# VH-VL binders against q39962, part 20

Target 1, 193 residues: q39962
Amino acid sequence: DPTDGFTEVPLTEDNFVIQKPYDKPLNDRYSYKNGIRRLWVYENDKPFKVGSPTRPRTEIRIKGHDYSSGVWQFEGQVHVPEGTSGVTVMQVFGAVNKATALQLRVYNGDLKSYKSNSVATDIYNKWLRVNVIHKVGKGEITVFINGQQKLVVNDDGPAEHYFKCGVYAAPDGSSNYMESRWKNIKLYKSDNK

## First folded at step 4 (VH-VL)

Design s56 (framework fv_ucenprubart)
Fold by ESMFold2-Fast, scan of step 4:
Structure s56 (fold): chain C 193 residues (1-193), chain A 119 residues (1-119), chain B 108 residues (1-108)
Amino acid sequence: as target 1 above (193 residues)
Amino acid sequence: QVQLVQSGAEVKKPGASVKVSCKASGYTFTDYYYMAWVRQAPGQGLEWMGLIYPSGGSTWYAQKFQGRVTMTRDTSTSTVYMELSSLRSEDTAVYYCARGYYDEWFDLWGQGTLVTVSS
Amino acid sequence: EIVLTQSPDFQSVTPKEKVTITCQASQSIGEYLLWYQQKPDQSPKLLIKYASESFSGVPSRFSGSGSGTDFTLTINSLEAEDAATYYCQQYDSYPDLTFGGGTKVEIK
């Protein structure tokens, strides 16, 4: 299992910061009910901050455990409704040469690393378990879907890193409506450092 | 490796304009970063001037500098410029460029450019 | 729009003593507050992000706390190299960013 050799780092609601269109109250783009966090935006929504050229998002920014070294793991179960496309659903923030080390994006029912490598296919309307391990000292990010290793990529060098999940419209275009649902979000750190 | 290098010190007379450059290297200039300008008069605090998004060239200027400041960029040289016109003696300051992540902190600062305005 | 008021403006502190600096916002800014350290003739260096998260490489003696309108930077045991001016900065009203007036910390 991807979590073998890791120790869970406790997360509370105080560790989940919702980044949403600046002109919307929280409940217009986010809900948390029965253990499920639902995040959605429309392609013409405002960005997170006034004047920002970023595309619309409603994302959970995991706060309190940013890292620049060590071995860290994100875990979550994700459900993407049919019709959502051109959207980042999970990211590893921070890189030397770019803003992000990894983005997992949905394009027409396929989950991809940015716009290139498929990590999973035919994902609509199903819960998938996503684990992402970042070994900073090795410069390596590994992605697991339903416990199976699907991708190993080099990160883009040392930076302050953190994990995000939700919906963030891709820079190259998106569907009119974007939604993802998340449950059982956990953070781990390696016991074998 | 990743760095911002600013142009050298300038001495200007009141009423003149000054254009300070900030050259980025070691990262993708047009990715999800903005470039900000912050100044500091001798013995004074940090003062926000504004920012530019190198990807699209769009700008935001602090209200106290609107009408006098212009920020531009050249993507072929990975350079951002800050031009301040109608200089007054109170514009004497060290001018810093700084790289920020969209909606986040500044993680990289230039070395500063001293601009002196005197007769 | 958003004004940040730091206090005190200046303090002279004996080595190994605790230093407390406050930053008051004119309106609620959530946790969108940064703390910087600036030594003479140097560019500012980021210490704390998101009100309470230490930036990489920052000594554990530095900590931040607060939310809304009231924020604190604490240096638990002052070292000689900590003589500097400290600034808070808000990014809640991005892209209209504001710095506090600064607090100069000097070793006695």
Scores: ipSAE 0.147, ipTM 0.737, lowest interface PAE 5.4, mean pLDDT 90

Design s57 (framework fv_ucenprubart)
Fold by ESMFold2-Fast, scan of step 4:
Structure s57 (fold): chain C 193 residues (1-193), chain A 119 residues (1-119), chain B 108 residues (1-108)
Amino acid sequence: as target 1 above (193 residues)
Amino acid sequence: QVQLVQSGAEVKKPGASVKVSCKASGYTFTDYYYMAWVRQAPGQGLEWMGLIYPSGGSTWYAQKFQGRVTMTRDTSTSTVYMELSSLRSEDTAVYYCARGYYDEWFDLWGQGTLVTVSS
Amino acid sequence: EIVLTQSPDFQSVTPKEKVTITCQASQSIGDWLLWYQQKPDQSPKLLIKYASESFSGVPSRFSGSGSGTDFTLTINSLEAEDAATYYCQQYDSYPDLTFGGGTKVEIK
């Protein structure tokens, strides 16, 4: 299991910051009910901050455990409704030569690293368990889907890192409506690599 | 190596304009970064001037500098420029460029450019 | 624009003592606050981001706390190399990402 050898780092609601279009109240783009967090945006929504050139998002920014060293793991279960496409659903923020070390994006039912490597296919309307391990000292990010290793990429060097999940419209275009649902979001750390 | 290298010191007369450059290297200049400008008069605190988004060229200037400051970029040379017009003696300061992430902190700073305004 | 007020302007501290610097915002800025260290003739160095998250390479004796309008930078056990001017900065509201006035810390 991807979590073997890791220690869970407790998260509370105070560790989940919702980043949403600046002109929308929280409940217009986010809900949390019975353990399931639902995040959605429309392609014509405003960015997170006034004046920002970013595309629309509703994302959970995990706070309290930003890292620049060590071995850290994100875990969550994600459900993407059919019709959602051109959207980032999970990020590892920070790299030496670019803003993000990893983005997992949905394109036409396939889950990909940016636009390139497919890590899962036919994902619509199913819960997927996603584990992402970042070994900063080795410069390596490993992605597991349903407990199986699907991707290993270089992180392009150490930076300030944190994990995000939700929906963030891709720069190359998106569906009109974008939604992801998340449950059992957990954070882990390893002292044993 | 990720770094910002600024142009050299300038001496200007009151009423002139100055254009300071900041050349980025070691990262994708047009990725999700902005370039900010911050100045510091001798013995004084840090003062925000504004920022530019290199990918699209859009700018956000501090209210105090609107009408006097212009920020531009050249994506072919990974260089940002800050031009300040109608210079006065109180514009004597070290001018810094700094790289920030979209909607986040800024962490990488240039070495600074001393601009002296004297008659 | 959001005004940041730092206190104190200056303090002289015995080595190994705890240093506390405060930054008060004129309106709520959530957690959108940065802390910097600046030594003479050097560029500022980022210490704390998002009010309380330590930046890479920063010694563990530095910590940030607070949210909304009241923020604190703490140096748990002052070392000689910590003599510097410290600044807070808000990054909540465009176009003016304003700085506090600074706090100069010197070793007794």
Scores: ipSAE 0.611, ipTM 0.850, lowest interface PAE 2.3, mean pLDDT 92

Design s58 (framework fv_ucenprubart)
Fold by ESMFold2-Fast, scan of step 4:
Structure s58 (fold): chain C 193 residues (1-193), chain A 119 residues (1-119), chain B 108 residues (1-108)
Amino acid sequence: as target 1 above (193 residues)
Amino acid sequence: QVQLVQSGAEVKKPGASVKVSCKASGYTFTDYYYMAWVRQAPGQGLEWMGLIYPSGGSTWYAQKFQGRVTMTRDTSTSTVYMELSSLRSEDTAVYYCARGYYDEWFDLWGQGTLVTVSS
Amino acid sequence: EIVLTQSPDFQSVTPKEKVTITCQASQSIGDFLLWYQQKPDQSPKLLIKYASESFSGVPSRFSGSGSGTDFTLTINSLEAEDAATYYCQQYDSYPDLTFGGGTKVEIK
């Protein structure tokens, strides 16, 4: 299991900050019911901040455990409804030569690293377990889907890092409506190199 | 190596214009970064002037400087410029460029350029 | 324009004493507040991001707290090297990325 050798870092609601279009109240783009967090956005929504050139998002920003060293792991289960495409559903923020070390994006039912490496296919309307391990000292990010290793990439770091998940419209275009659902979001750390 | 290198000190007469450069290296200049300009008069606090998004070239200027500040970039040389016109003695300051992530913090600062306005 | 008000303007503090600096925003900025340290003739150095997240390499005696409109920077046990001017800055609104007026900390 990808979590073998890791210690869970407890998360509470105070660690889950929702980043949404600046002109929308929380419940217009986010809900939490029966353990399931639903995040949605429309392609013509406003950006997260006034004056920002970024595309629309509704994302959970995990706060309290930003890191620049060590071995950290994100875990979550994700469900993407059919019709959602051109959207980042999970990211590792921070790199030396670019803004993010990793983005997992959905394109036409496939889950990819940015636009390139496929990590899962035919993902619509089912729950997927996603684990992402970042070994900062090795400059390495490993992605597991349903417990199986699918991708190993360089992190283009070091930088200040944190994890996010939800929906963030891709820079090259998106569907008119974007939605992802998340449950059992957990954070882990290992002192092993 | 990620760095911002600014042009050298300038001495100007009141009414003149000054154009300060800031050359970026070691990262993708047109990725999700903005370049901000911040000045500091001798013995005074930090004052935000404005920013530019190198990717699209769009700018935001602080109200105090609107009408006499212009920020531009050259993507072929990974350089941003800040031009301030109609200089007054009160414009004597160290001018800094600083890189920020879109929607996030400034993480890299230039060394600063001293601009002295004297008659 | 979002205005940031820092207090106090100046503190002269004995080594090992606790220093508290406050920053108040004229409207809610969520967690989008930075704390900087600036020594004479140097560019500012980032200490705290996202109101309470410490940067790598920043000593653990520095901590940030607060959200919305009221923020605090704490130096738990002042060292001689901490003599500097400290600034808060908001990054919630890009038309006006504003700084507080600064707090100068000197060693007695």
Scores: ipSAE 0.790, ipTM 0.898, lowest interface PAE 1.2, mean pLDDT 93

Design s59 (framework fv_ucenprubart)
Fold by ESMFold2-Fast, scan of step 4:
Structure s59 (fold): chain C 193 residues (1-193), chain A 119 residues (1-119), chain B 108 residues (1-108)
Amino acid sequence: as target 1 above (193 residues)
Amino acid sequence: QVQLVQSGAEVKKPGASVKVSCKASGYTFTDYYYMAWVRQAPGQGLEWMGLIYPSGGSTWYAQKFQGRVTMTRDTSTSTVYMELSSLRSEDTAVYYCARGYYDEWFDLWGQGTLVTVSS
Amino acid sequence: EIVLTQSPDFQSVTPKEKVTITCQASQDIGDYLLWYQQKPDQSPKLLIKYASESFSGVPSRFSGSGSGTDFTLTINSLEAEDAATYYCQQYDSYPDLTFGGGTKVEIK
């Protein structure tokens, strides 16, 4: 299991910052009911910040445990409704020459690293367990889907890092409506590098 | 190496304009960062002036500086400019550029540019 | 405009003493508060983000606490290299950002 050798780092609601279109109240683009967090945007929504050239997002930014060293792991279960495409659903923030070290994006039912490496296919309307391990000292990010290793990439560090999940419209185009649902979001740390 | 390098000190007369540059290196200038300008009069605190998004060129200026400040960028040289017009003695200050990330910290600052306004 | 009031304006402190600096916001800003250190003739350096999270490379003697309107920066055991002016900054009202007036810490 990807969590073997890791210790869970407790997360509370205070660790979840919701980044949403600046002109929308929280409940217009986010809900948390029965353990499930639902995040959605429309392709023509406003960006997160006034004047920003970024595309629309509703993302959970995990705060309280930003890191620049060590071995850290994100875990979550994700459900993407059919029709959602051209969207980042999870990211590892921080790289030396760009904003993110990793983005997991959905394109036409396939989950990919950016637009390139496929990590899962036919994902619509199913819960997928996603684990992402970042070994900062090795410069390595590993992605597991349903407990199986699917991808290993360079982290392009050094930087301050943190994890995000939700929906963030891709720069190359998206569906009209984008939604992801998340449950059992957990953070882990390992003392073994 | 990620860094911001500012232009050298300037001495101006009241009523003149000054244009300070801030050259970025070591990261994608047009990625989703903004560049902020903050000034500090001698012996005084930090004062927020405004920001620019290098990717689209859109700007926001603090109310106190609206009508006198203009921020621009040149993507070919990865450089941001801050121009302040109608200079007064009260504008004597060190002017800093700083890189920010949407509603996050300023993790990178230029070395500062001293602008002296004297008759 | 959100106003940040720092106290005290000035402290002269013996090495190894504990230093406490406060920052009060004119309205609730949640945890959207940064702390900076500025040494003479240098650019500010970020110490604390989200009111209480240390930035990478910052010595463990620096800590931040508070939320809402009342915030504190603590230096548990002052070193000579800590002589500087400390500033709080809010980012709740982005893009309209505000700094506190600063607290100058000098070594006796």
Scores: ipSAE 0.472, ipTM 0.823, lowest interface PAE 3.4, mean pLDDT 91

Design s6 (framework fv_ucenprubart)
Fold by ESMFold2-Fast, scan of step 4:
Structure s6 (fold): chain C 193 residues (1-193), chain A 119 residues (1-119), chain B 108 residues (1-108)
Amino acid sequence: as target 1 above (193 residues)
Amino acid sequence: QVQLVQSGAEVKKPGASVKVSCKASGYTFTDYYYMAWVRQAPGQGLEWMGLIYPSGGSTWYAQKFQGRVTMTRDTSTSTVYMELSSLRSEDTAVYYCARGYYDDWFDLWGQGTLVTVSS
Amino acid sequence: EIVLTQSPDFQSVTPKEKVTITCQASQSIGDYLLWYQQKPDQSPKLLIKYASESFSGVPSRFSGSGSGTDFTLTINSLEAEDAATYYCQQYDSYPDLTFGGGTKVEIK
């Protein structure tokens, strides 16, 4: 299991900050019910900040455990409804020569690292367990889907890092409506390299 | 090494314009970073002036500087410029460029450029 | 539109004492607050991001807390090299990324 050798870092609601279109109240683009967090946007929604050139998002920013060293792991279960495409559903923020070390994006039912490496196929309307391990000292990010290793990439670090998940419309275009649902979001840390 | 290197000190007469440069290196200049300009008069606090998004060239200026400041960039040299016109003695300050992530913090600052406005 | 008010303006502190600096926003800014340290003739250096997240390489004696309108920077045990001016800065409101007035900390 990807969590073997890791210690869970407790998260409470205070560690989940929702970033949403600036002109929308929280409940217009986010809900949390029966353990399931639902995040959605439309392609013509406003960005998170006034004047920002970013595309629309509704994302959970995990607060309290930003890191620049060590071995950290994000875990969550994600469900993407059919029709959602051109959207980042999970990211590792921070890199030395670019803004993000990893983005997991959905394109036409495939989960990819940015636009390139396929991590999982035929993902619509299913719960997937996603684990992302960042070994900062090795400069390495490993992605597991349903407990199986699917991707190993360089982190383009070092930088200040944190994890995000939800929906963030891709810069190259998206479906008119984007949604992801998340449950059992957890954070882990290890002393092992 | 990721760094911002600014142009050297300038002495200007009232009514003149000054154009300060800020050259970025060690990162993708046109990625999801903005470049802000912040000034500091001698012995005074930090005052933000505005920002530019190097990728698209879009700018946002603080209301106080609207009409006097112009920010531009040259993607071929990874350089941002801040031009301030109609200089007054109150514009004597150290001018800093600073890199920020879209919708997030400033993490990298230039060394500063002293602009002195005197008759 | 968002005004940041820092307190105190000036503080002279004995080494090893705890220093507390506050920053109050005129309206809620969530967690979108930075703390900077600036030494004479140097550029500002980022200490704390997102109200409470320490930046890489910053000594553990520095910590940030607060959310919404009331924020605090704490130096748990002041060292000689901590003599500097400290600034808060909000990044919630575009197009204005405003700074507080600064707090100068001197060693007795």
Scores: ipSAE 0.711, ipTM 0.873, lowest interface PAE 1.7, mean pLDDT 92

Design s60 (framework fv_ucenprubart)
Fold by ESMFold2-Fast, scan of step 4:
Structure s60 (fold): chain C 193 residues (1-193), chain A 119 residues (1-119), chain B 108 residues (1-108)
Amino acid sequence: as target 1 above (193 residues)
Amino acid sequence: QVQLVQSGAEVKKPGASVKVSCKASGYTFTDYYYMAWVRQAPGQGLEWMGLIYPSGGSTWYAQKFQGRVTMTRDTSTSTVYMELSSLRSEDTAVYYCARGYYDEWFDLWGQGTLVTVSS
Amino acid sequence: EIVLTQSPDFQSVTPKEKVTITCQASQSIWDYLLWYQQKPDQSPKLLIKYASESFSGVPSRFSGSGSGTDFTLTINSLEAEDAATYYCQQYDSYPDLTFGGGTKVEIK
């Protein structure tokens, strides 16, 4: 199991910052009910910050445990409704020469690393367990889907890092409506790797 | 490697304009970072002037500088410019450029450019 | 406009003594507050983000606390290299960012 050798780092609601279109109240683009967090945007929504050239998002930014060293792991279960496409659902933030070290994106039912490396296929309307391990000292990020290793990539240099999940419209285009649902979001750290 | 390098010191007379440059290297200039300008008069605190997004050229200026400040960029040279017009002696300051992202911190600063306004 | 008021303006401190610097916002900014350190002839360096979260490489003697309108930066045991001016900055009202007036810390 990808969590073997890791210790859970407790998260509370104080660790979840919801980044949403600047002109929308929280409940217009986010809900939390029965353990499930639902995040959605429309392609023509405003960006997170006034004047930003970024596309619209509703994302959970995990705060309180930003890291620049060590071995850290994100875990969550994600459900993407059919029709959602051209959207980032999970990020490892921080790189030397760019904003993100990893983005997991949905394109027409396939989960990919950015636009290229396929991580899972035919993902619509079912729960997937996503684990992402970042070994900063090795410069390495590993992605597991349903406990199986699917991807290993370079983290592209030292930076302050943190994890995000939700929906963030891809720069190359998206569906009119984008939604992801998340449950059992957990953070882990290892002192043995 | 990842650096912001600013133009050299300037001496100007009251009423003149000054244009300070800030050249970025080691990262994608048109990525979704913004470039901010912050000044500091001798012996005084930091003062926010405004920001520009190099990718689209969008700008936001602090109210105090509205009508006097203009921020531009040249994507071919990865350079941001800050031009301040109608200079007064109280505009004497070190002018800094700094890289930021959304509501995140400034993670990279230029070395500063001293602008002296005197008759 | 959100105004940040820092206290004190100046503090002269014996080595190893505890230093506290306060930043008060004119309205609630949640935890959207940063602390910077600026040494003479240098650009500012980030110390604290989200009011209380240390930036990478910052010595553990620096800590931040507070939320809403009242914030504190603490240096638990002042070292010689900590002589600097410290600034708070809010980012709740982005793109209208503001800095506090600064607190100069000198070694006695």
Scores: ipSAE 0.499, ipTM 0.828, lowest interface PAE 3.1, mean pLDDT 91

Design s61 (framework fv_ucenprubart)
Fold by ESMFold2-Fast, scan of step 4:
Structure s61 (fold): chain C 193 residues (1-193), chain A 119 residues (1-119), chain B 108 residues (1-108)
Amino acid sequence: as target 1 above (193 residues)
Amino acid sequence: QVQLVQSGAEVKKPGASVKVSCKASGYTFTDYYYMAWVRQAPGQGLEWMGLIYPSGGSTWYAQKFQGRVTMTRDTSTSTVYMELSSLRSEDTAVYYCARGYYDEWFDLWGQGTLVTVSS
Amino acid sequence: EIVLTQSPDFQSVTPKEKVTITCQASQSIGDYLLWYQQKPDQSPKLLIKYASQSFSGVPSRFSGSGSGTDFTLTINSLEAEDAATYYCQQYDSYPDLTFGGGTKVEIK
């Protein structure tokens, strides 16, 4: 299991910052009930910050455990409704020369690292377990889907890092409506280098 | 290395304008960082002036400076500029540029530019 | 405009003693507060983000606490290199950001 050798770092609601279109109250783009967090945006919504050139998002930014060293792991279960496309659903934030080290995106029912090879296919309307391990000292990010290793990439250098999940419209185009649902979001760390 | 390098000290007369530059290097200038301007009068605290997004050129200015500050950028040289007009003696300050990390913090600061306004 | 009031404006402290600096906001800002350290003739350096989370590379003697309107920066055992002016900054009302007036800490 990807969590073998890791210790869970407890998360509470105080660790979840919802980044949403600046002109929307929280409940217009986010809900949390029955253990499920639902995040959605429309392609013409405003960006997270006034003046920002970024595309629309509703994302959980996990705060309180930003890291620049060590071995850290994100875990969550994700459900993407059919019709959502051109959207980032999970990020490892922070790189030396750019904003993000990794984005997992949905394109036409495939989950991909950016626009590259698929890490999972035919993902619509089912729950997927996503684990992402970042070994900062090795500069390496590993992605597991349903417990199976699917991707290993370089992290593009040292930075303050944290994990995000939800929906963030891709810069090259998206569906009109974008939604993801998340449950059992957990954070882990290891003393391994 | 990632760094911000500012133009050198300026001495101006009251009523003049000053234009301070801030050159970015070592990172993607047009990525989704903003560049902020913060000033500090001698012996005083930090004062927020405004920000610019280099990617799109969008700007936001603090109310106190609205109408006499202008922020611009040149993507070909990875440089942002802050121009302050109608200078008064109380505008004597060190002017800093700083890279904003998604509205959360400033993770990179220029070395500062001293602007002295005197007759 | 959200006003941040820092207290004290100045303190002279013996090495190894505990230093506390407070920052009070004129309205609730959640935990959207940053702490910076500025040494003479240098640019500010970030110490604390989200009111209580240490920035990477910051010595463990620095800690932040508080939420809403009342915030504290603590140096649990002052070292000589900690002589500096400390500033709080809020980012709750982005793009209208504000800094506190600063607290100067000197070694006795």
Scores: ipSAE 0.639, ipTM 0.868, lowest interface PAE 2.2, mean pLDDT 91

Design s62 (framework fv_ucenprubart)
Fold by ESMFold2-Fast, scan of step 4:
Structure s62 (fold): chain C 193 residues (1-193), chain A 119 residues (1-119), chain B 108 residues (1-108)
Amino acid sequence: as target 1 above (193 residues)
Amino acid sequence: QVQLVQSGAEVKKPGASVKVSCKASGYTFTDYYYMAWVRQAPGQGLEWMGLIYPSGGSTWYAQKFQGRVTMTRDTSTSTVYMELSSLRSEDTAVYYCARGYYDEWFDLWGQGTLVTVSS
Amino acid sequence: EIVLTQSPDFQSVTPKEKVTITCQASQSIGDYLLWYQQKPDQSPKLLIKYASKSFSGVPSRFSGSGSGTDFTLTINSLEAEDAATYYCQQYDSYPDLTFGGGTKVEIK
């Protein structure tokens, strides 16, 4: 299991910061009901910050456990409704030459690392367990889907890192509506390098 | 509304240390921005010194300044500090703090602090 | 270290003329280049990000272009208020950032 050898780092609601279009009240783009967090945006929504050229997002920013060293793991279960495409659903934030070390994006029902390596196919309308391990000392990020190792990539260099999940419209274009649902979001760390 | 306000001018002798402050306001200090330090000697160009992430306190220093520069922050006062030790006459410069984000660059700079090092 | 070479060092231009400033990188930096304007006794102001994207509030006469190793900042029709020193900065090797040497533009 990807969590073997890891210790869970407890998360509370105080660790979940919702980044949303600046002009929308929280409940217009986010809900949390019966353990399921639903996040959505439209392609023409405003960015998270006034004046920002970034595309629309509604994302959970995991706060309180930013890291620049060690071995850290994100876990969550994600459900993407059919019709959502051109969207980042999970990020490892922090890189030398850009904002992110990893983005997992949905394109036409396939889950990919950016626009490249496919890590899962036919993902629409079903729950996927996503685990992402970042070994900072090795500069390595490993992605597991449903407990199976699917991707190993470099982390693109030193930075302060944290995990995000939700919906963030891709720079190359998106569907008019984007939604992801998340449950059982957990954070882990390990003393193994 | 959003601004960076730096401490006042300093006059130091060679061999001394100087500690310049930069107080942030109007945004979440511990959010995903870094704070950079850039200096400018009289009549010269801009020179990169390093950066700090206020959230975790991680620092990165330009090789030229390693061993002499220390960057710290105080989250309770939303203030970043840059301390430069073993001052030389060539360290005479205006020192700027600037808020940065590598995906989105922000034109938010402090007003500058003149540090004069004289024999 | 990535070295940025700006040319010219100095340019004296009549109002309404086109100004072109170049920035050459010692190695490819993609489009990870910023352009700043600095007036005397003031902090730098960001003009252009990602080599060609104008920052909010910047007049349309300013434009950036280029990728890889060769970049240009263009002021299409110089106004009196544009007298300043202009700097390029790369962020491809972040957190090791470097600035060009600057180009001083003054009005004839």
Scores: ipSAE 0.005, ipTM 0.472, lowest interface PAE 12.8, mean pLDDT 87

